# Ledger of designs, part 18: VHH binders against Epidermal growth factor receptor kinase substrate 8-like protein 2 (EPS8L2)

Target 1, 157 residues: Epidermal growth factor receptor kinase substrate 8-like protein 2 (EPS8L2), of Homo sapiens (Human) (q9h6s3r46to202)
Amino acid sequence: MHETSQYHVQHLATFIMDKSEAITSVDDAIRKLVQLSSKEKIWTQEMLLQVNDQSLRLLDIESQEELEDFPLPTVQRSQTVLNQLRYPSVLLLVCQDSEQSKPDVHFFHCDEVEAELVHEDIESALADCRLGKKMRPQTLKGHQEKIRQRQSILPPP
Below, E stands for the ipSAE of ESMFold2; O stands for the ipSAE of OpenDDE; V2 stands for 0.75 times the mean of E and O plus 0.25 times the DockQ between their complexes.

## First folded at step 11 (VHH; framework vhh_surovatamig_d1)

Design y4 (from v5 with S30K G107D; at its last look DockQ between E and O 0.01; V2 from the best seeds 0.00; counts 0 for: pae O 12.1 > 2, placed apart)
Fold by ESMFold2, look of step 11:
Structure y4 (fold): chain B 157 residues (1-157), chain A 123 residues (1-123)
Amino acid sequence: as target 1 above (157 residues)
Amino acid sequence: EVQLVESGGGLVQPGGSLRLSCAASGFTFKRYAMSWVRQAPGKGLEWVATISGSGGSTDYVDSVKGRFTISRDNAKKSLYLQMNSLRAEDTAVYYCAREPFRYYGSDKYFDYRGQGTLVTVSS
């Protein structure tokens, strides 16, 4: 509880959900990303994604400068993307703060910890924030067990 | 503190050329995509061009394709806009702008921009 998780991710793209751009759903945004990827036009950017009990934060990987802050109440959706991209492990976030007339969809390749685990962390933080639950500590403990088991196999020296 | 300082604006005849520069400081320049945006008198901001942090990819608004070239020198922390075949409609204050991450859509957002440099295309 009150714990900050931090994940290395590669930002792939952010799209405004705007009818004039033909993006009215998450599926539209996924199709747009697939189109950019097929034309080799994805500009990846390494960053850190932090999750805590108040917000999701994007930080520059080298300087730790905050690039963006998404208070949990502004996070409308967290979702993994399956069989849609050349990237094996993709997380998307739909966010809209009170000053935005339209939501944004943010896509990340999760190259360190798979997107399913990052998504579960975020979902537990949202549930705790919105429903007064206490799910996140158990979620993180389960993740630590999964990660520990994967890293118990060491390569030869 | 992030600072962006534009220079190189001036008066030029239609069909002429001009090169804008932007000196950046206070951040790791090579990690950010950079843009030129412009504001004609009495109008809103219009995006003109963007270049990736490495300089390997560029994008332009249709009205300037083939006439304008965006470039950068990461060692000098500098952004450039070479403007050729200038038209009266290119008259605007030009701003150097930073994107915190790649944003696609009709209504782009920039977290920092400079004070601008005026380009006037007139005879």
Scores: ipSAE 0.345, ipTM 0.683, lowest interface PAE 2.2, mean pLDDT 86
Fold by OpenDDE, look of step 11:
Structure y4 (fold): chain B 157 residues (1-157), chain A 123 residues (1-123)
Amino acid sequence: as target 1 above (157 residues)
Amino acid sequence: EVQLVESGGGLVQPGGSLRLSCAASGFTFKRYAMSWVRQAPGKGLEWVATISGSGGSTDYVDSVKGRFTISRDNAKKSLYLQMNSLRAEDTAVYYCAREPFRYYGSDKYFDYRGQGTLVTVSS
C-alpha cells in the first residue's frame, strides 16, 4: 500500500463534458473556465486533495470530511493547465464513474504545490493502478525534496 | 490478453483520404489514452496522434495537423484515424498503440501496439 499524499488545492470548477453543456472536449472546458475566470465568476473552494494507490479524494480543509472520492479507475485524464488562467498552476481531472453517462472535468488551483508535481503523483498512481506496478514510491521519493515543505504524506491506513 | 488490431490501410493517391481503424480488446478501453504511431520505410517509429481515454483531448504531430483526425468509440472499443489530404511522406505502417499514461511532460509510453496496417500513398 502506497503512502497517501495530500495537497492543498482550490477547487475552481467542475463541468460535465457534454455537448449540452457546450463542452465536448477538455479544451472546451478550459476555454469555459478561462471565460468564467475573466468575468470573475469563479468561486474557489479550498480543500485537500489526497492521492493514494486506490483513489483521489477531496476533503474539506477544516473538517477533513470527505467531499468526493475518485477511484483511480474512474480517472480518465489528468493534466496541468499552466499560465492560461488567473490561476497559474491548475490541475485538471477528467473523471467518470460507472453511473455517469458523461465524465466530469474538475479544475483545481494548486496554490501551494506546483500542479506539475501533483500531476506527476497522480500519473504515477494511475500507472501503478493500470499496469500493476509500483512506480509511485519512486516518484514520491523524487518529489520529496520539492514537496516535503509544502505537502504532507500520510502513513497508510 | 491485450489485443490491438489495425485495419483500413491500403493504396491511395496523393490528396486522397483513408480511415484507419483499430479494434481493442482485453482491457478497459476507456481508461487508456490511445495513439497512432507510424513507421515509414527505412525510418524509425514516429508518433502521429493521441487521444485521451474519454476522447476529450487530442494531440497530433505537426506534420499531420489539419489533415488527420484521431477519434475513438469507447462503446465499440475502437480507435480511428481519419487521414485526409494524404501525402507521399505519409506512407508507412500505421500502428495502434496503447498509452497507459503520460508521464514527465511530453514523454510517451506505449505498452501495447498492434501488428500495423500499411498505408501507401502513391500516384
Scores: ipSAE 0.000, ipTM 0.244, lowest interface PAE 12.1, mean pLDDT 89
ESMFold2 (binder alone), look of step 11: mean pLDDT 83; pTM 0.835

Design y5 (from v5 with Y104W; at its last look DockQ between E and O 0.06; V2 from the best seeds 0.00; counts 0 for: pae E 5.0 > 2, placed apart)
Fold by ESMFold2, look of step 11:
Structure y5 (fold): chain B 157 residues (1-157), chain A 123 residues (1-123)
Amino acid sequence: as target 1 above (157 residues)
Amino acid sequence: EVQLVESGGGLVQPGGSLRLSCAASGFTFSRYAMSWVRQAPGKGLEWVATISGSGGSTDYVDSVKGRFTISRDNAKKSLYLQMNSLRAEDTAVYYCAREPFRYWGSGKYFDYRGQGTLVTVSS
């Protein structure tokens, strides 16, 4: 049972959730992403998304320099977005740390491991962190069997 | 160790031109979008322009569209801002910034580390 998972993802966009930007819900953010996609303005960036028992981390794929750290208490929402975008498998995260006045919504295309599996990992980590459950070890064991058949749990270097 | 070093600022008359440069090191330059941001005297940080890692996509704040051109040379690990038809309101310290991911919203996140280069537009 692994304590730290790592997934190759493509960052699609991050939006501040603010009325002045006309983004007050995840549905608003999804609509904005669809608008950018239709104008061919999505600028993808390859990253590694790590999940452990304390945080979600974004790392540069080659240097593994930390680009961002989201402690689990700052993660307000994890959600999949399927078949609403040109990208078949999208993960959405809403995060707000103590220094932010408004949350951010982050979108990732999960191009190696489906967003549903990444989401289930994150949800089990959140449940264990906040509710004292022990969901994540069993969640990861089920995923190990599914992912093993794809010849990689981690993106290529 | 990421380093960003700006240069090319100076004093120029209204209507004049300047070209700013930013030398980058310590990261794979071509993988990151890069931005110019500026801070006018007594004001907050304002986003000016962004260019994608490949250089194929650009975006600008409305006040500089048609006057400023952002560009990059990935072989030289350098970012540029060509500023034409300069106005007094363009007076600011200009910073080169790395964008590890694309952010939309007020108070855009920028990873800037240089001391900037001062552009002064006055008669």
Scores: ipSAE 0.073, ipTM 0.470, lowest interface PAE 5.0, mean pLDDT 83
Fold by OpenDDE, look of step 11:
Structure y5 (fold): chain B 157 residues (1-157), chain A 123 residues (1-123)
Amino acid sequence: as target 1 above (157 residues)
Amino acid sequence: EVQLVESGGGLVQPGGSLRLSCAASGFTFSRYAMSWVRQAPGKGLEWVATISGSGGSTDYVDSVKGRFTISRDNAKKSLYLQMNSLRAEDTAVYYCAREPFRYWGSGKYFDYRGQGTLVTVSS
């Protein structure tokens, strides 16, 4: 079993990918978010995003209570949206379980860890799940090294 | 575009009643749990009530239990808050808010809210 990664994120918005919401593509969803951002209509909410070899989980930032669980097979797409919003580092997830007629699109601002790193973690988890690979441990190791390198360049207190 | 527009606020005497409405558009209304939240003068945001997407489940903050009733009409894409036996401490701007996740009931996480409607309870 792979380790669980945890990231501090800000939820920005959730859409349904359906014509009823004028969202038929990921690009539509992004455009919609950009429009909402420009009008200052986004309500940001801090929470925790966990990644493991089973699922993506959203947890309450204080109580650690589970808010949402996305088994990896229900995650259809993960993607970064960089430098297109007031939020420079955004992760989007497209998720759909067997009971949903349409997928949901979730947007998260990654304010502590770059969205690209979170994305790479998720993609490695998905690849391992879908293809029976074991890439995620190496991915996480690389991430840890990057974080350590960043810390090493900071001046001592 | 997602829109939530509150109405029904006003001045009311203690013991009086008001019915707030929220008109929703730009999303599949029945898909989402909806909540009312309020902000009293000089205080932070407080969760008031939540109703599931289907309307089959509701929850309330203790201070309004027995006095407030949250309801919805999915056909009209409308959310309501019937407020009875109003008290001075109920004075606040009331917001209609959308819960973004399928597992509703936290009363803490929302992704959209309206401009709010002011409720003033005073003699």
Scores: ipSAE 0.566, ipTM 0.795, lowest interface PAE 1.1, mean pLDDT 92
ESMFold2 (binder alone), look of step 11: mean pLDDT 84; pTM 0.854

Design y6 (from v5 with T50V; at its last look DockQ between E and O 0.06; V2 from the best seeds 0.00; counts 0 for: placed apart)
Fold by ESMFold2, look of step 11:
Structure y6 (fold): chain B 157 residues (1-157), chain A 123 residues (1-123)
Amino acid sequence: as target 1 above (157 residues)
Amino acid sequence: EVQLVESGGGLVQPGGSLRLSCAASGFTFSRYAMSWVRQAPGKGLEWVAVISGSGGSTDYVDSVKGRFTISRDNAKKSLYLQMNSLRAEDTAVYYCAREPFRYYGSGKYFDYRGQGTLVTVSS
């Protein structure tokens, strides 16, 4: 069963994971984000995060212009970061496409649907893509009320 | 479609000033951070300055701090770079660039860039 989910998120930052930037782990990236937050230097940007059976997509909230596309095979890691930041519910994604020598870590505040539910959707999409499973329909079925609430409270484009 | 058009370049004496402009169209200008980047003859692309979508926050490469000022007018969909106390090392093609989202690290990320405007600082 195929389905496209869409979530309102606020992009917080993207960092290259490179020793020259002193970022060699997800924990390093989290510490850098905390540092930026404590200095009031986070530049948030509202976006739509779409999950489907092929990719994770970032869209401009008003025009729905595609800002970035992460094919599922390029997504190395999806992880929640709860209550470590000014933002209570944060999702991170580690992505590296074939043209990149180093991965990037992308951070989003999940202000509509909790990051754990977005993470579970993404993990089921990854599992289905890589293992040929059909886990995502069951995952979304369990989230049904939350997805309905999401569609009723999203800001208009 | 997204378009960025730079203007205001030219020949100037050392110590002189120029004001670069960039006209933006095809997107909601105020929602995006914008940058100026430059390419000196025979060199790669070098980031110069960035301004937040609202215009409230700016940052600069060290070599231009105190001499260059980035600004924007969201009503006119325009980005500016005021360049004072120009030096020979500032000679380059200058481009305005859109950041699709805030990226930190080497190899700054830009999804659109204009055609460029040449600044030559020479006596």
Scores: ipSAE 0.428, ipTM 0.724, lowest interface PAE 1.7, mean pLDDT 86
Fold by OpenDDE, look of step 11:
Structure y6 (fold): chain B 157 residues (1-157), chain A 123 residues (1-123)
Amino acid sequence: as target 1 above (157 residues)
Amino acid sequence: EVQLVESGGGLVQPGGSLRLSCAASGFTFSRYAMSWVRQAPGKGLEWVAVISGSGGSTDYVDSVKGRFTISRDNAKKSLYLQMNSLRAEDTAVYYCAREPFRYYGSGKYFDYRGQGTLVTVSS
């Protein structure tokens, strides 16, 4: 069993990927988010995103209660959206379980850890799940090294 | 574009009643649990009530139980809050808010809200 990673994130928005919401692609969803951001209509909510070898989980920032669970097989896509919003480091997830007729698109601002690192973690988990590989431990090790390097360069006061 | 527009606020005497409405557009209304939240002057945001996407489940903050009723009309993409036996402490700007996740009832996490409607309870 792989280690559970935890990230502090800000949820930005959730859309249904359907023509009824004028979202037929990830690009549509991104454009919609950009528009909402430009009009200051986004309600940012802090929460925790956990990643393990089974699922992605959203947790309440205070109580640690589960807000949402995305088993890895339900995660259809993960992608970063960089420097296109007031939020410079955004992660998007496309998720759909067997009971959903359309997938959901979730956007998270990664304010403490770069979205790219979170994305790499998720992608490694997905790859391991889909392909039966063991990539994630190495990915996480690399992630820890990057954090240590940053701490070495920017020591606390 | 996702929009939530509240209406129905106003000045009312203690013991009076108001019915708030929220018109939703730009998203699949029935997919989402909806909440009413309020912000009294000088206070933080307080969750008031929640209703599931289907309307089959509701919950309320203790201070409004028995007095407030949340309901929805998915065909009209509308959310309502019937407020009876209003008290001075109910004075606040009331917002309708969308819960983004399938597990509804948290009363804490939202991704959209309207501009709000002011409810003033005063003698």
Scores: ipSAE 0.623, ipTM 0.820, lowest interface PAE 0.9, mean pLDDT 92
ESMFold2 (binder alone), look of step 11: mean pLDDT 84; pTM 0.850

## First folded at step 13 (VHH)

Design z1 (from v5 with K65Q Y112K; framework vhh_surovatamig_d1; at its last fold request DockQ between E and O 0.48; V2 from the best seeds 0.69)
Fold by OpenDDE, fold request of step 15:
Structure z1 (fold): chain B 157 residues (1-157), chain A 123 residues (1-123)
Amino acid sequence: as target 1 above (157 residues)
Amino acid sequence: EVQLVESGGGLVQPGGSLRLSCAASGFTFSRYAMSWVRQAPGKGLEWVATISGSGGSTDYVDSVQGRFTISRDNAKKSLYLQMNSLRAEDTAVYYCAREPFRYYGSGKYFDKRGQGTLVTVSS
């Protein structure tokens, strides 16, 4: 059985990727986010992002209630957006389920674990799902070591 | 269990005013953006207004801009919709709804919604 990873994140924005929204690419979505940020129009929502071999899940940070589920096959793209916003470590997800005519773009500020690590976890899960590989266990093992090393260097105040 | 209970609906004449309330329970109210949505007879669900968790920011559909005011009292776990200058086209069942995360633009996502309260605007 694959491990479930959990990350504390702040949801920043979700956009529909559609011409009617002037968002036809990931870059358009990023630009829109930057614009909203510059106008202080971003409404943040703290939540938990869980990653496993089946899906990405958003949970309420207090009640653990599921807010949204993204089966891995619905995740079309994941990437980081680094140092382009007042939020220095942002994860971007493009997701589209079978009922949606257009994909959604989701932005999450990764405020505890760097977006790069979260991204690598997700990518390993996607690779395992799409290609029948078993990369994720090794990815997570490496992440645990990185986190441990960082904690040893920078103890909490 | 998350519960949202709307109240305040009724019959009002065009140009009149009405104030809707929504009582929330079963979750940390202040952490969620809340919305009012409505469904007119024979029509689909329409977003009306959204207010941020803190209450510091609001957003409205164009057709109600300047007439409706969304507000909240987090201490009372209550959401409100002050409706002024009501029109016949405002006739609908009004629902309070929870936004687990913010959609910008035409897209909206609500994971919880009340049973609604009927607002009828008629002469």
Scores: ipSAE 0.824, ipTM 0.900, lowest interface PAE 0.6, mean pLDDT 94
Fold by ESMFold2, fold request of step 15:
Structure z1 (fold): chain B 157 residues (1-157), chain A 123 residues (1-123)
Amino acid sequence: as target 1 above (157 residues)
Amino acid sequence: EVQLVESGGGLVQPGGSLRLSCAASGFTFSRYAMSWVRQAPGKGLEWVATISGSGGSTDYVDSVQGRFTISRDNAKKSLYLQMNSLRAEDTAVYYCAREPFRYYGSGKYFDKRGQGTLVTVSS
């Protein structure tokens, strides 16, 4: 059973997985992150990564205001990154909602709980979500009504 | 509630200068990168500049590089855009936006913005 867990993380980078960006695989994205790190161009951002039974949420560390929401059905991949970065514990997420023609790859440094443990929790939530969808059509209204502002679309004030 | 309020827009001559301000409230300002985004009449949105939470790093769209300076005062929870050598193509509504995590490449993500302040560059 998976209720809710929260982890302190540092967002490192997000990339669009697109041939025009020379990123067609997770390995391409990892190489791009390594390049940014070597140029000291990474701007880290502290946040909470919440894993619950509906979504992965990025939250403000003090107020827990939602910064972004990734409904579990939109999460294509969760993976740890081993010994390829100067950050010791890195998690990546591949997410694509219905409005996106290409997925995004998000990288996080897991600075308190190791990325392997965070990954296992995410995989458990994803597995539970798939079982729930086969047995109960719970996603139609709740997930479809969530909206995220992306590229050239500003949120309302 | 997160609020961003822009000010300082107005009518200026080509070659002139203007300073935009954005007052932030409802969040710990210093923890977030902040951006200016603009929308010219009848056009889509264009990202202009971003500054890191600490103020130690900045990035600009090529068309404003060397003319515009983004800055912040974390004690006053304020974001600024100093615009020098203004041109007619800089005419737009300018929005203060919060950038909660950084895209590299062609994408950007903003989760909060203000209502904007109009800058008109005309002789």
Scores: ipSAE 0.691, ipTM 0.839, lowest interface PAE 0.9, mean pLDDT 86
ESMFold2, look of step 13: ipSAE 0.402; ipTM 0.717
ESMFold2 (binder alone), look of step 13: mean pLDDT 83; pTM 0.847
OpenDDE, look of step 13: ipSAE 0.540; ipTM 0.771
ESMFold2, fold request of step 15: ipSAE 0.473, 0.515; ipTM 0.765, 0.763
ESMFold2 (binder alone), fold request of step 15: mean pLDDT 85, 85, 85; pTM 0.866, 0.863, 0.866
OpenDDE, fold request of step 15: ipSAE 0.739, 0.782; ipTM 0.875, 0.882

Design z2 (framework vhh_brivekimig_d4; at its last look DockQ between E and O 0.25; V2 from the best seeds 0.00; counts 0 for: pae O 3.9 > 2)
Fold by OpenDDE, look of step 13:
Structure z2 (fold): chain B 157 residues (1-157), chain A 123 residues (1-123)
Amino acid sequence: as target 1 above (157 residues)
Amino acid sequence: EVQLVESGGGVVQPGGSLRLSCAASGFTFSRYAMSWVRQAPGKGPEWVSTISGSGGSTDYADSVKGRFTISRDNSKNTLYLQMNSLRPEDTALYYCAREPFRYYGSGKYFDYSSQGTLVTVSS
């Protein structure tokens, strides 16, 4: 059992990857998000994103109630969208459970921790799950070191 | 293309009732929780109510609880808001909004082309 990582994120949007919504690719989804963002049609929803060796879990920031659970096998894709939106550090997830005929594309602004770090954590979890690897502990260790380094560089308040 | 078209707004006296409708198209309606939000003149947007995709769960702002009822007909891709015991402070442009997940939340998302429907409560 691996430790659970927790990140403060802002949900931006979720789209169904379906022709009926003119979203047949991740790029389509990104374009749609950019369009909505430019029109200020998106309100952010603060959430907690938890990552462990079994699933990605979204929690309400206030109540801690589970909003969504994405078992790792349902996560089809993870990537970052950087500097293309009003939000500079965005995480993208494509997820599809067994009951869904089409996958969903989720966008999260990573406002406290860079999307790249979150992405690396998720990717390591996925790799461990899919390939039977044991990468995530090393990934998390590296992240802790990065955080410490950043803290050491920051001037005192 | 995703479209949300609100209707049912109008002018009513205090204590009156209105029923708003939102016709949805361009997405799988039942997979999304839906919300009503409103914006009064000179004020920011205010969440009003949310209903889960299945319709089994609802939530309301304290300001409208007991007076407003959110519902949906997934077979018709339509969202409703029954508004009873209307007050002058309910005067606002009402918008239909799609929630990001299949759960009910705080309704913080606008649709792409939603124009809203105006509700005016006045003597």
Scores: ipSAE 0.023, ipTM 0.465, lowest interface PAE 3.9, mean pLDDT 88
Fold by ESMFold2, look of step 13:
Structure z2 (fold): chain B 157 residues (1-157), chain A 123 residues (1-123)
Amino acid sequence: as target 1 above (157 residues)
Amino acid sequence: EVQLVESGGGVVQPGGSLRLSCAASGFTFSRYAMSWVRQAPGKGPEWVSTISGSGGSTDYADSVKGRFTISRDNSKNTLYLQMNSLRPEDTALYYCAREPFRYYGSGKYFDYSSQGTLVTVSS
């Protein structure tokens, strides 16, 4: 039984890994993040990242709403990003569930617990999952599409 | 390269109608929520409407609700804004904008925007 770990993180961006997006590798995705950051087009959101024996979960800190649930079998890659961003401690995750034709890459700034330590916890959970803990892939939760609440006035670009 | 190209702006009488179009390329259009934003002379940008990637969910600013309809055709990679019962206060530069993919916050932010097309409602 794995105890649930919980980390405060800042979501930086998520990209679709597809050639139509010009993102076919993790390096492409990192390059895209740097490009958007240089144009001041990264809007961070505080989240809780939970690691347990079944999934990685993202929760909104204020509302406690579950934003994402990534069953461990859908996590293809966990990686730290070294000194390519203005953020000193960045974690990336590549996830693809069975309903997706292409994976997504998610970027987080880990400002309270270093990304290397979060990454090590995730790798441990992934290793435990691969050693034979049962899962029923057909019962995995999917991502739901819904418009977030909107404001009538925009900040500067 | 992400491109957003709009059309359909012009001069129209009060009570009239106009349809704006926004052609999208260089990204997987159907997976992104899209918005229309307007900027009246002397004011900051104001959000008008948003539609989800699939088109299944829409939202509108109170000032346009019941008069404007946002829609999309994912087979043509095109976003639309049908504007009916136009009023002088609808005069503005209108542009389409793409939300960041899987942005979870309540703020209205856009990583790409079109240049804008002028809509003038004048007697």
Scores: ipSAE 0.471, ipTM 0.761, lowest interface PAE 1.8, mean pLDDT 86
ESMFold2 (binder alone), look of step 13: mean pLDDT 82; pTM 0.818

Design z3 (from z2 with Y112K; framework vhh_brivekimig_d4; at its last look DockQ between E and O 0.16; V2 from the best seeds 0.00; counts 0 for: pae E 8.7 > 2, placed apart)
Fold by OpenDDE, look of step 13:
Formats: sequence, C-alpha cells, structure tokens
Structure z3 (fold): chain B 157 residues (1-157), chain A 123 residues (1-123)
Amino acid sequence: as target 1 above (157 residues)
Amino acid sequence: EVQLVESGGGVVQPGGSLRLSCAASGFTFSRYAMSWVRQAPGKGPEWVSTISGSGGSTDYADSVKGRFTISRDNSKNTLYLQMNSLRPEDTALYYCAREPFRYYGSGKYFDKSSQGTLVTVSS
C-alpha cells in the first residue's frame, strides 16, 4: 500500500466529452476552457486532491468531505495544460466509470504544487495499477527532494 | 453539514415570472460559487446559471440568457434566480448547487440531497 498524497488545487471546470457539448476530444475541452477563461467565466474552487494506489479523491477544503472518488481504473488520461490559460499550471483528468456513457474531463489549477508533479504522481499510480509496477514510491521520493531543494533556496521572509 | 434548501417554485403561465431562493448553511457561503441546475421530467440535469462567490461574475446557459438572472446575498447566505419570460420548456425541478464542480451539460456533480423546487410553466 502506497502513501496518500494530498494536493491543494483549484477546480476550474468539468465537461462531458459528448458530441452534444461539442467536446469530442481533450483538445475540444481545452479550447472550451480557454474560451471560458478569456471571458473570465471560470470560478475557481479550492479543494484537495488525494492520490493513492487505489484512486484519486477530491475533498472539500473546509469539511474534508469526499466530493468525488475516481478509482484508478476509471482514469483514462491525465495530462498538464501549461501556460495556455490565466492559470499557468493546470492538471487535466479524463475519467469514466462503468455507469457513464461518456467520460468527463476535469480541470484543476495546481496553485501550490506544479501540475507536472501532480501529474507525475498520478501517472506513477496509474502505471503501478495497470502494469503491476512499484514506481510511485520513487516518484514521491523525488518530489519530496525537489520540494526540499526549493525551500532551501528561498530566503526566509 | 452542508444544507441547501430551495424555494419559490410554483405554477405560472407562459411569459410569467418566478423568483427562486436557496438558503445555504453549513459552510462559508461567500467562499463558494453557486449554481442553479434544473431537471425536466424525463431529461437529465441541465446547468442553468452560476455566480461567483463574491457575486461579481455570472454565467448562463444559452437557453436562459436574457431571461434569467442569478444573484446572491452573502449576508443572508441566500442564492436567487429571477426567472422572467418563462416558457413551457423551463418546466423542471430546480436545484441550487454549491461548486466545486462547474459542470456544463450535466448535473452529475451537484448534490441532489435537496428536494429542489418545482417550476411548472403551462397554460
């Protein structure tokens, strides 16, 4: 069993990947988000994203209540969207459970930890789940080192 | 515990108006964007409108633009939806929803624990 990672994120938007919404690809979803962002029609919502060897979980920032659970097998894709929005560090998740006819696309601004690190964590979890690997511990160790190094470089306030 | 209680629904004739309210409790209201979602009989949930936590920004579904106005009073922890020029196709159960999930095209990520308020537009 792997350690649970927790990230402070800001939810930006969730779209259904459906023709009726003119979203048939991840690129369509990104374009829609960019359009909304350009019109200042994005309302960020703080929440916690947890990653473990079983699922991705979204928690309410105040109550810690579970908002959503994405078992790793339901996560079809994760990627970063960098420097395309007013939000420079965005994580994208495509998820679909067995009861959904269409997948959802979720966008999260990673405001405290770079989306790339979060993405790497998720990818390692997915790899471990899909391929029976044990990559995630190494990934997390590397992340901790990176964070430590950054903290050491910043002068005290 | 998060609680959302909708009210203000009723039966109106086409062209009529209604004002929905949503009383919120159990969380810091002003920190959250709020949305209205509706579900018509036999149809899936449909996003109607969203307002930012401060109330400074709003958005609407194309189907209600120009007719509906979302607003909020943070001092009263209340969300509003002014509905004008109502149409039969506006008939639905209306729910207020707390973000984090701004969900276009579906109401998958809103809490249906509330009863909603029924709006019926008919001659």
Scores: ipSAE 0.079, ipTM 0.533, lowest interface PAE 3.1, mean pLDDT 88
Fold by ESMFold2, look of step 13:
Structure z3 (fold): chain B 157 residues (1-157), chain A 123 residues (1-123)
Amino acid sequence: as target 1 above (157 residues)
Amino acid sequence: EVQLVESGGGVVQPGGSLRLSCAASGFTFSRYAMSWVRQAPGKGPEWVSTISGSGGSTDYADSVKGRFTISRDNSKNTLYLQMNSLRPEDTALYYCAREPFRYYGSGKYFDKSSQGTLVTVSS
């Protein structure tokens, strides 16, 4: 199946991974985000993150403008960040295309569907793209079950 | 209010040089990547160069690599573009732009830009 998933996310920050910015690792980038967050210097932006079998797309939720397209081959890393920020669950992506001399790291708060599920979707898309696997349809099916079960267990407000 | 005011445009001969400046106010300049963008007559905007907030990382469009140098002075809140070996195809309205903090170094998204200064390269 070639399904497009769409997630409401809040973009928190994007940093270039470069020694001159004191960011040479994902851990450095996380520390910088924590520092900025503690100083209230993060301007969040609501976006739609779309995952399909070719790319990750970012759309501005208010204007619906495509803000970024990350072809799957340019995605070097997808990772969750839990309990290190004031945000309940955070997804990070490390991306570098052929026009970039250094990779970027992008951070998103996943407030609708938790970052672990978004990350698993992305990882299955990467595996299918790079290794010829057929993981993503089963991953998405499992996510639909997890989301339904969580909604049925929690009491209505 | 965030303001970006550029200067240094003009008419120059092929092979000549110009230095553009962009004065920033109303925000913490050193925390934002800054870009130069140009728009030639009858064409859409073209990204030229980007510099990181600290000034330690730069990137350039292939068409200007080796001829243009982006720099900044964070103590003066000023962005610069040194343009050497100018060609007629460099003729354009040049403006500086602030990238949103979240799109550091991409050169694709801007939340504030200046009005522009015209650079004309002709004999």
Scores: ipSAE 0.012, ipTM 0.151, lowest interface PAE 8.7, mean pLDDT 80
ESMFold2 (binder alone), look of step 13: mean pLDDT 80; pTM 0.805

